# Ledger of designs, part 15: VH-VL binders against Gas vesicle protein F (gvpF)

Target 1, 213 residues: Gas vesicle protein F (gvpF), of Haloferax mediterranei (q02231)
Amino acid sequence: MSDNLYTYGVIEQEDIELEIDGVAGAERVYTVDYRTLSAVVSDIDTTDPERTDEDVQVHNTVLQHVLEYDGGRTVVPMSFGMAFKNGRTLKGVMRGARRALRSALNDIEGTVELGVKIITSSEGGVSHDAIRADIGDRLSELSINETENDLFSDRLVVNKSYLVARDRRDDFDAAIDTIEEEYGDELTVQYTGPWAPYNFVDIHIGADQQRGR

## First folded at step 4 (VH-VL)

Design r22 (from r21 with light chain S32R S33Y N35D; framework fv_alirocumab)
Fold by ESMFold2-Fast, scan of step 4:
Structure r22 (fold): chain C 213 residues (1-213), chain A 124 residues (1-124), chain B 113 residues (1-113)
Amino acid sequence: as target 1 above (213 residues)
Amino acid sequence: EVQLVESGGGLVQPGGSLRLSCAASGFTFSSYAMNWVRQAPGKGLDWVSTISSGGSYTNYADSVKGRFIISRDSSKHTLYLQMNSLRAEDTAVYYCARQKYYDFWSGYRAFDIWGRGTLVTVSS
Amino acid sequence: DIVMTQSPDSLAVSLGERATINCKSSQSVLYRYNDKNYLGWYQQKPGQPPNLLIYWASTRESGVPDRFSGSGSGTDFTLTISSLQAEDVAVYYCQQYYSTPYTFGQGTKLEIK
């Protein structure tokens, strides 16, 4: 058995154990407590897991499961690849980052990140600008904040991340459904999440571990 | 074979105009975003402009906004850069480069194929 | 605009030895929905156009020798040549393609000792 701890994110102290796939072939996701905080972890064989497309997807899926498990909770997500040699090292990092982690949890409390990509069957121009404005206005009024991502294709009209209050998510979901219904075959809506709010949290918990304390 | 061949470079006086062409062959031109990147003598790479695969979206470096116009003609498999109000600082080798659309999640990749370049010299 | 800064400006390495080039972005180039870093590395030999070596920070372009590897995430990136060959003498550039304007580092000139 491996005893390195891969860390997906941090939550308010809670005892969680899930028998789901984790990164690097892990088959269990659980929590390690530090005072009022819990780190979401898996046991892995290395502190430097290979960054594969498959494991990045698993990392995000684990965070989604934790975010929604048993009625849901606020999750501060960690970037892929955060692994510590043992529980003592992890708790040391949590101790050093405690104020930042508490601040992040407070800032994103009761929110989720929702991804919206909209592709059209036609090339850009006036119709794309009109669609972008219409959809942007509808979704912005239902969100706390939003982040624009680049439009990488002539057919990609919207590429945004939205920070949405959990109690407004049903309204947001309904707006997406309405947009899909109204535009029909003109648009393909790729609606993803809920994600732990990656684009709305600026914390790098592992930075101090690289330097040693 | 996959190729990009630039042409149209030359000597031009400050304030003049020049039109560059980039002829694409060996691939489905309409599936790729296209870019112009320049390199002044002895200097590094400097991105100039991009145009999306269908031509609907264009972007420009601040140094060339309002003076340069990127365009493409899918029927001729050719990318263009119309350069107006040229300045001495525009003197450079101009490369065209293609950029593949990967998928809806990832968008465009890095520039995988480059032309040989065409030299533009702005001098009196 | 995202500013790309490379270090060192120039580097001399003996044949067969390891070369390491660093690149820093002024803002994160990691798209958190797909967890991809929009960072590429290019090689430019004298008198030639640039050649793509690495994309998505660590994915080697087809035909590029195994001795080239990319690593890093977010704002700090590294290109490593594990065993320098004579043909590797070139200027190396990092590039972000996360957002327009697309920007390149200033370049690192690699020479043989």
Scores: ipSAE 0.005, ipTM 0.447, lowest interface PAE 12.5, mean pLDDT 84

Design r23 (from c04 with light chain L30Y K35E E55Y; framework fv_concizumab)
Fold by ESMFold2-Fast, scan of step 4:
Structure r23 (fold): chain C 213 residues (1-213), chain A 124 residues (1-124), chain B 112 residues (1-112)
Amino acid sequence: as target 1 above (213 residues)
Amino acid sequence: EVQLVESGGGLVKPGGSLRLSCAASGFTFSSYAMSWVRQTPEKRLEWVATISSGGSYTYFPDSVQGRFTISRDNAKNSLYLQMNSLRAEDTAVYYCARQKYYDFWSGYRAFDIWGQGTTVTVSS
Amino acid sequence: DIVMTQTPLSLSVTPGQPASISCKSSQSLYHSDGETYLNWYLQKPGQSPQLLIYYVSNRFSGVPDRFSGSGSGTDFTLKISRVEAEDVGVYYCMQGIHLPYTFGGGTKVEIK
């Protein structure tokens, strides 16, 4: 059989070729075009790559690298494990999902996802409600959208993902720095990203295609 | 030995109330989010309620929202489920379950230890 | 709510033969932190459910190597390489990415 294509995500048509580590021991990440879209892919030996913690991290690292490479671009991420027999099969999937992919690209154009988790220190007696209100207001003003993640620890006062315009990223970074400075040892902030905007894209093309469509 | 022991189940009429208890031992109870998960007579598993490690945050599915409350007493290593306005569809075995924990940054997104269950039957 | 669909509803396995159970979700279970929050539970006859596999492929403490989980996005598989008598029971998948947590309908594994 022909080489299989592992697919990380979809971007606006662009020719990208990177010599970086990919899933399943791949050492190259490149693009496969379909009309106005390009899939970000690697060559692999199987359509069923083994899920390992290492390869999940590689998948995310590839997406993050593509997201920021050469000034950045909008990336619609795919879930780990999407692999297709050949370019024709992949282009067929992109054809079937074209409207959803175009809609997703338009919705998230020029944005990144940033993760913010905040915990209180064990010795601190700060008001969690006041912290949530203060920090929530500051960060919401700088973002396009936000998604709340669940709080399962009473020490965890903020657990949110933010959709932030790329040109507002520096402002958002500065706000995090200001929050860390003002609260000092009362809070610990985990600030992560940029991520491809998984929490702000409602597209599951791989699920539909894997079900034999 | 990590152990969860439920009690408080029984037969109640529709519209009645019942309070379930769960006694925890063998681990630092205050470090874990805790949940109730029920199993219907048809053997379907349904998540019922979750409470954060210190009790400040509670979560419910729409089917029990406003009728059930979850609470905990960390000094007594105990978890509670207060069930009001009970309906026939609330008939189930109710399990106390501990949420898997690594640290404050990663999830509480699996149930790693389950109790033996207590049976609630809502029947006229 | 995320809907979890398990197939088959039941299967009979000859001891020592492999078994495979499928779980499909109505939405991707992949989180932007790089983790996929899909868990597998086993309920043996007369017992409470017990955790087998968490986050797609991680065996819980004490779970034998013959159990393995795989999958991504919305399509997941639990495999038992060589089924033993003690593996009889009902297997459930569960998503933990979004509240409300939801479970599959279960797959009953029985011995021929």
Scores: ipSAE 0.191, ipTM 0.621, lowest interface PAE 4.5, mean pLDDT 86

Design s03 (from p06 with heavy chain S54K S56D F104W; framework fv_potravitug)
Fold by ESMFold2-Fast, scan of step 4:
Structure s03 (fold): chain C 213 residues (1-213), chain A 124 residues (1-124), chain B 108 residues (1-108)
Amino acid sequence: as target 1 above (213 residues)
Amino acid sequence: QVQLQQWGAGLLKPSETLSLTCAVYGGSFSGYYWTWFRQPPGKGLEWIGEIYHKGDTNYNPSLRGRVSISVDTSKKQFSLKLRSVNAADTAVYYCARLGYSYGWRYYYYGMDVWGQGTLVTVSS
Amino acid sequence: EIVLTQSPGTLSLSPGERATLSCRASQSVSSSYLAWYQQTPGQAPRLLIYGASSRATGIPDRFSGSGSGTDFTLTISRLEPEDFVVYFCQQYGSSPFTFGPGTKVDIK
């Protein structure tokens, strides 16, 4: 008996079963229920899958697919590498984290994460601060919450994640289009998502609860 | 300008626990993996492990079971504990910042900021 | 684990010359997760290149990176006196993250 459960995320209880590529060569993504919650999982041969570029892409692809599949749902994403030896162990971990998972699902219900990176062709302080303030104000108005990712390049003016209500996505998309039109060649806008709201969920599942098993 | 300052006891006896702390100044703690490396005298670099600012860890399998990395987000610090040390653990230990993002896949900027290093000697 | 091999072990050149350093991986590495570092004796490594070809902030234009799959190259177009130090490649796509043994750029 080799099957371990790789866990991508947690959703409100729902029966999903998809024949799609999963982490560590898995070919099926499905749900394991615990009370009002369902874990999104795949069967894998190890509890310690190697973090490869390819499998990290697969993890994110599975989360996006689940997030958008058949009208969409709220997804609490797990960090890459969460795997449990069997369903009993996984359900035990979910039991220990039940209130935290419930609260996270409620807090992010009906939302998605959108990534915005803005790169300027010029370098400098004052103009970058003005651009950051202008774009920040426009996008903050359309979002529930935001978080800053660090600026890893002298030309990177904005690197933020936004938590946006699903019914405000069209407004957010329109704001991005307006920013691109108004600034033209002065800026390059990298707009990504929707993602499961990874940057807006502070859940650490596994070590203490799993050690008790 | 982001700076990392590290400290901790540099002289240990076999079986003791190594404890080092790294503090982040002048920049954001958020959005990065915070990483520990070591370099034995005259040898190459070895990755010890990393911690995301929200607490998720990933350790070198060779040290798993002896190593623990933790964060204190309010103080903008992260710490390394390595248990049951022996002479093979003698090295210069470095903390470093690894840029991280989510998106279509994780992308990393490499280790762009490093601490000054701490020489750790394990001897009887 | 992915093993990185660097060649040559020592590269002897004069200031103003072009340096080409090789890094080869035991298995394919995504170019998104290959970095190059410079290390002066007694100091921490300094990031030069990440993602195989992206120059890190503050790094002079004379440094460039290229490559894909298992073969990666660091090029220094015109060596300056401060460039005669050790260079390491690193992959950070697969745990454990690993470094090459280094190439020492030495003065003739």
Scores: ipSAE 0.000, ipTM 0.414, lowest interface PAE 13.6, mean pLDDT 83

Design s06 (from p06 with heavy chain F104Y R105W Y106D; framework fv_potravitug)
Fold by ESMFold2-Fast, scan of step 4:
Structure s06 (fold): chain C 213 residues (1-213), chain A 124 residues (1-124), chain B 108 residues (1-108)
Amino acid sequence: as target 1 above (213 residues)
Amino acid sequence: QVQLQQWGAGLLKPSETLSLTCAVYGGSFSGYYWTWFRQPPGKGLEWIGEIYHSGSTNYNPSLRGRVSISVDTSKKQFSLKLRSVNAADTAVYYCARLGYSYGYWDYYYGMDVWGQGTLVTVSS
Amino acid sequence: EIVLTQSPGTLSLSPGERATLSCRASQSVSSSYLAWYQQTPGQAPRLLIYGASSRATGIPDRFSGSGSGTDFTLTISRLEPEDFVVYFCQQYGSSPFTFGPGTKVDIK
């Protein structure tokens, strides 16, 4: 069946069609318009796709591809698993969430999310607090907003997401390079992105995942 | 699909050093924590430690001072050394991957891939 | 160190019955990073559930997880013959990672 629409995210109205892998075996990603908005979707045969690690990665890959495709755009990402019976249902949801979606698009316009994890190679040879303060100050200066993620390991010193203006990306990249050069072998930086701003968007149609898993 | 293959000597005398290696096939070595666990016969699992592909390690405090884990990124391998073994170190030893992805959160997926296990017996 | 307790130690049931396995933590598990593993004798553990309630890839729908904080449950809705093995809970929210002692699901 091709009637159900899996929704990855929402963008400013634009006609996009890509022949790339989508969730649940979909082979096409395209847009469904509602006024000034477009939902990024794939056709799938269920409204309740199974959450697998593979499909979560595909969802993220689709969003990265859309984020950077043909010069790039602002993308409001949706949580995994948003699927609707048909275009009418999807447009109804977009109509109900229009104000929140417009607000989110405006708030994150021209920005991307960058992930920074830092681990120490030395065993207590440098202060974790000193590293956090130094690197935190440098990167905060270059970002609009930031959030802290879980420190899973005793050697993991920094695990943060940064919201960065696209025109400051080169400055941010240069700061990461400088940090790597100055600290040398004392630490490892896992620098990832650009991502759609997962950690900086709170929208009603994708914002209450804690309630339902 | 990612697979882990492990090897090393399984018969040791007290005071010797245990040495085990785990190789990663069919997937990326970089970006993951690689872990070692052990399980005494008929008992539960104990975490030994973890290593990031860069060489940064964390060890179970109970084994700190006897354990070291290392990586060989060119071969996509990581290795466990446990010094000064005794009979209490008799166990099946497993290597494993800590699964993770980036998205709405950095999410860790538990130990999603495991090696086949190596029985290590320490006896006089 | 977070200590995990599993109950019961042995659960004796027949195929087709519902199994409910409990795991209790000595303190709250960060980010609900609680996993359930199945272990067949002589084999490595197999990940069933991660993040307390998310089913791992390839795991049948009859397995489900629930709980938060210190109290977690693994449910097998209808036991199949291959399900009569040992189950371990594990927390991976804090170092050191720790496992429960296991619950053996045994055939009557």
Scores: ipSAE 0.084, ipTM 0.606, lowest interface PAE 4.5, mean pLDDT 85

Design s08 (from p06 with heavy chain Y102T F104W Y107D; framework fv_potravitug)
Fold by ESMFold2-Fast, scan of step 4:
Structure s08 (fold): chain C 213 residues (1-213), chain A 124 residues (1-124), chain B 108 residues (1-108)
Amino acid sequence: as target 1 above (213 residues)
Amino acid sequence: QVQLQQWGAGLLKPSETLSLTCAVYGGSFSGYYWTWFRQPPGKGLEWIGEIYHSGSTNYNPSLRGRVSISVDTSKKQFSLKLRSVNAADTAVYYCARLGYSTGWRYDYYGMDVWGQGTLVTVSS
Amino acid sequence: EIVLTQSPGTLSLSPGERATLSCRASQSVSSSYLAWYQQTPGQAPRLLIYGASSRATGIPDRFSGSGSGTDFTLTISRLEPEDFVVYFCQQYGSSPFTFGPGTKVDIK
């Protein structure tokens, strides 16, 4: 019986319990309430969980499940590795970060993050600049905000995250379909999500309390 | 646990075409770059090329039109063809996966899964 | 093409000691695209570290990576018998992807 709480993210107060795989071998994801907020947590046996590829994927999968469960909700994601000794410590951190958490929830309310990667064919011959301009213009019009991610391959010409209102998701999906149809074999679109808005919230919850302890 | 299993002819004569296949078991084929490397005896690793699951390719310029990589998404396989081989192509050939994170936190992996390797010897 | 150099070529240590391996790039490499691999003779390389400092799944915590720009380091805090093998650094941010020549860790 673990007594430490690994924290995936924060939502508006709601009782959720899922029997799914969690970080560090946890088999349950549930909520811990603090006033109008609920932290999404699992029981783990350490406050310093090892960052592994597998557990990073599990962390993201848990957040995706919570984001979409039972019709969906707004989720403020936490960075991998946030773990607290017990419920009292977690609630103390939430108390200290209450204004920042409320602000973040309000800012991203009713939105999701969508990922778009464009890979060009070696046969295509279309310039990267032309692709970026055309596709960038189409998708920017349908989004609230956007950010550029690193290009790790010279054939990866677009790697962007978009913050999109849930009620405009169908329009964004249609734009991706249109781009794929028009460019055909010249490029490949890797379209992913919805994600909790990782790239559109910058929250230092618990950073001061964990750092130097 | 995802595994890569590779196979193909290991003994070739000069001017022949090398053909190797790599199969993906236990994991997703889609969303990844699938890569070929080689390692001549007693030397370092050399990247040959990569293919995205859709068929988009990147090749090492040093192999100039001798190399082609293809995918069969229904079988979860990708294949390497290297034409007009000579003694300098003698090496252990490896297939591998370029990993990535789905969480969009700039978590890019290196080559996180590798095949067992195939020794290719080119001799008259 | 980005050239990676590794030093030392051979590192002779005893079990229980700390190993520090260096990798230097001919031009700046984003830390997001720098990896370290371990290779046992006759086997495929095994990913240890990606993104300069992130430990791959199943890799013991005695392995750690650091660095940025052109200078990167792999540290093994306390050598185990199975760690006396070859280590390679790799950049995968710019085509062609390149590896260093390797550092061999030998028993004294």
Scores: ipSAE 0.012, ipTM 0.514, lowest interface PAE 9.0, mean pLDDT 84

Design s11 (from p06 with heavy chain L98V F104W Y106D; framework fv_potravitug)
Fold by ESMFold2-Fast, scan of step 4:
Structure s11 (fold): chain C 213 residues (1-213), chain A 124 residues (1-124), chain B 108 residues (1-108)
Amino acid sequence: as target 1 above (213 residues)
Amino acid sequence: QVQLQQWGAGLLKPSETLSLTCAVYGGSFSGYYWTWFRQPPGKGLEWIGEIYHSGSTNYNPSLRGRVSISVDTSKKQFSLKLRSVNAADTAVYYCARVGYSYGWRDYYYGMDVWGQGTLVTVSS
Amino acid sequence: EIVLTQSPGTLSLSPGERATLSCRASQSVSSSYLAWYQQTPGQAPRLLIYGASSRATGIPDRFSGSGSGTDFTLTISRLEPEDFVVYFCQQYGSSPFTFGPGTKVDIK
């Protein structure tokens, strides 16, 4: 067994143990308690796990499982690669960051992140600016906050993340359905989530210990 | 770990409708585009279309009016219908997943998981 | 539609040699939406490279991709016997998704 702890995120104190794939070949995800907080962790054999596309996907999948487990919870996600040499070190970091972690949990309480990509047909005939304005206005009204992601393709008209209250999720889903119906073949909506709110948490796990953001 | 299994009628007469189904095992169905390709004997690959788990579709214009793709999210299946077939529609048909990840940044991997293929022959 | 051309059509080499395969697009393609596939006869295509330069899971280090804009390259640093098959480039940033006609890597 390894002695290092890979940390996916932090939740309100709760005992969770899942027999699912974790980062760096881990086969178990569980919680380590520190007072009113629990870190979501796996055992790994290094404090410097290689950033592979496969493990980034696993990290995201673990957080999604925790976010939705047993009816759902608030999750403060950590960036990929946060690993500590033992439980003592992890608890020390949580002690130092306790107030920041509590603040983050309070700020995102009862919310999820939803991803929206709009890809338009080259033959669609609708202005990209008009699509951005229309869809942007509809979805902004239903969300607490939003952020823009890179437009890495000329056909990608919208690439945004939305922070949405859980009790407004059905309204947001209905708005996506309405947009798809009204635009028809002129655009494709890639609607994903719920995700732990990666784009809406800003936290310092020790002044010089945050990496990959 | 994720596996695609496909099935449907392999022999058709001209004017009939091709119907193929693809089932997803060992992984999540939601959050992905699912797609169909075909490859006529001795020719290259042709994209047919894609469908998001919500039912949103995008089709190759070369197959205009003949193609529909549908989803059954509860069964983790998606299906292809190609109407009014003729000998030119003879090909191996493949279902596939459009690879995707969301996190610190989102990105697409291309077609990362494929079904086994179904040979469809259209003959009189 | 974006047309992809591949050169050479056939590349005749011996095991251990370096293979360089070219893919050229009729208009600019985001590197994020360019992929390379390998196809063994009788089998579905296998994803090798996505996003122009990222190796797919399980793909050996001898495969690498590069390029941007309209010019993309797949390199196989040292050919193994199983590498003498067909390779396709694909763009998936614009509808319809399109493939190149393929480069056949043939044993000399």
Scores: ipSAE 0.015, ipTM 0.539, lowest interface PAE 6.6, mean pLDDT 85

Design s12 (framework fv_alirocumab)
Fold by ESMFold2-Fast, scan of step 4:
Structure s12 (fold): chain C 213 residues (1-213), chain A 125 residues (1-125), chain B 113 residues (1-113)
Amino acid sequence: as target 1 above (213 residues)
Amino acid sequence: EVQLVESGGGLVQPGGSLRLSCAASGFTFSSYAMNWVRQAPGKGLDWVSTISGSGGSTNYADSVKGRFIISRDSSKHTLYLQMNSLRAEDTAVYYCARLGYSYGWRYYYYGMDVWGRGTLVTVSS
Amino acid sequence: DIVMTQSPDSLAVSLGERATINCKSSQSVLYSSNNKNYLGWYQQKPGQPPNLLIYWASTRESGVPDRFSGSGSGTDFTLTISSLQAEDVAVYYCQQYYSTPYTFGQGTKLEIK
């Protein structure tokens, strides 16, 4: 087995071991502790795993499993591709980023990320700007923060990620239901999550330390 | 494990009604759009209907619009298809299927990644 | 509606040989901003539900053998099986998920010579 550690994210210190598929053919996801923090990792054969669509999906699936496992927890997600030579190197990076990691865990505590895509069912329907404003206003009121993703299709009216408190999730779900009922077959809503708050964490750990600075 | 199990199929007379169920397990049911896809004996795959993760937004094939109603119950992790005014042409194996997506910088649909085993509906006259 | 057309309707290939199935959409299924084709390939064996093989025209689903590959962009797509195995006998379908209604090709039946 390899001692290189692919890192998915960071949680409050906890011992977790899951027999699930990981990045680069890994078959196990587990935790490596540093003081009050635990990194969620898999063993891999390289520190430079190829970024494939399959492995990006696996990365995000691992984070979702950790987020929901055994009643759930707060997870600070890492960008795809973070791999370290060994536990010592990983702990050194966590040490250097400790304040930022603690701050991020506190900021997203008790929250999840929810994705909302709105696709038009016809070309001549209701104004896209009016739909975007209406849906935006309703969902923004129920969320802590939001971010816009690319509108990669002419039919895609809304593509947003929302940071939502877990105790407001039912309210958010109800708002989606109301939007869907009111617009009917004019729109298709893809409502996804819960996800670890990937779009709401801006932590730069590992870049300088992986270079050996 | 991730799985979908259909039930409720059977023999029904033309003009009759039938309700199909699809029990989901092993994933966050409410996060996924769900589909019904049918296949007449010896024929190809024919998309019937889709419902959003929250359950409000629905789309239907023109051939079933006004007769079929797709719905879901998140607390029971179950997808439904209420079929009314059934015709001989509705005879098919009915599959429920999950619409997969990836999450990263952007959410992207990638296809129907999980399917049930199907349930046979026979409309006889 | 986006119409999906496959060719051939049926194909017989010897074990170990290459099988090629084509799929054409009546309009582009490429999202220009993300450069992804919303085109998938499914395998269906007798008595079984369909199984997703390829998504975004060229990405293999988890657990799918590397002998399966997809290619193409916009309106013209190809599924290739580089070295046919006995277990590959099935009907293959292309499908667009660019917009509703989600439409399938008519299917290609693959048989061993």
Scores: ipSAE 0.000, ipTM 0.457, lowest interface PAE 13.3, mean pLDDT 84

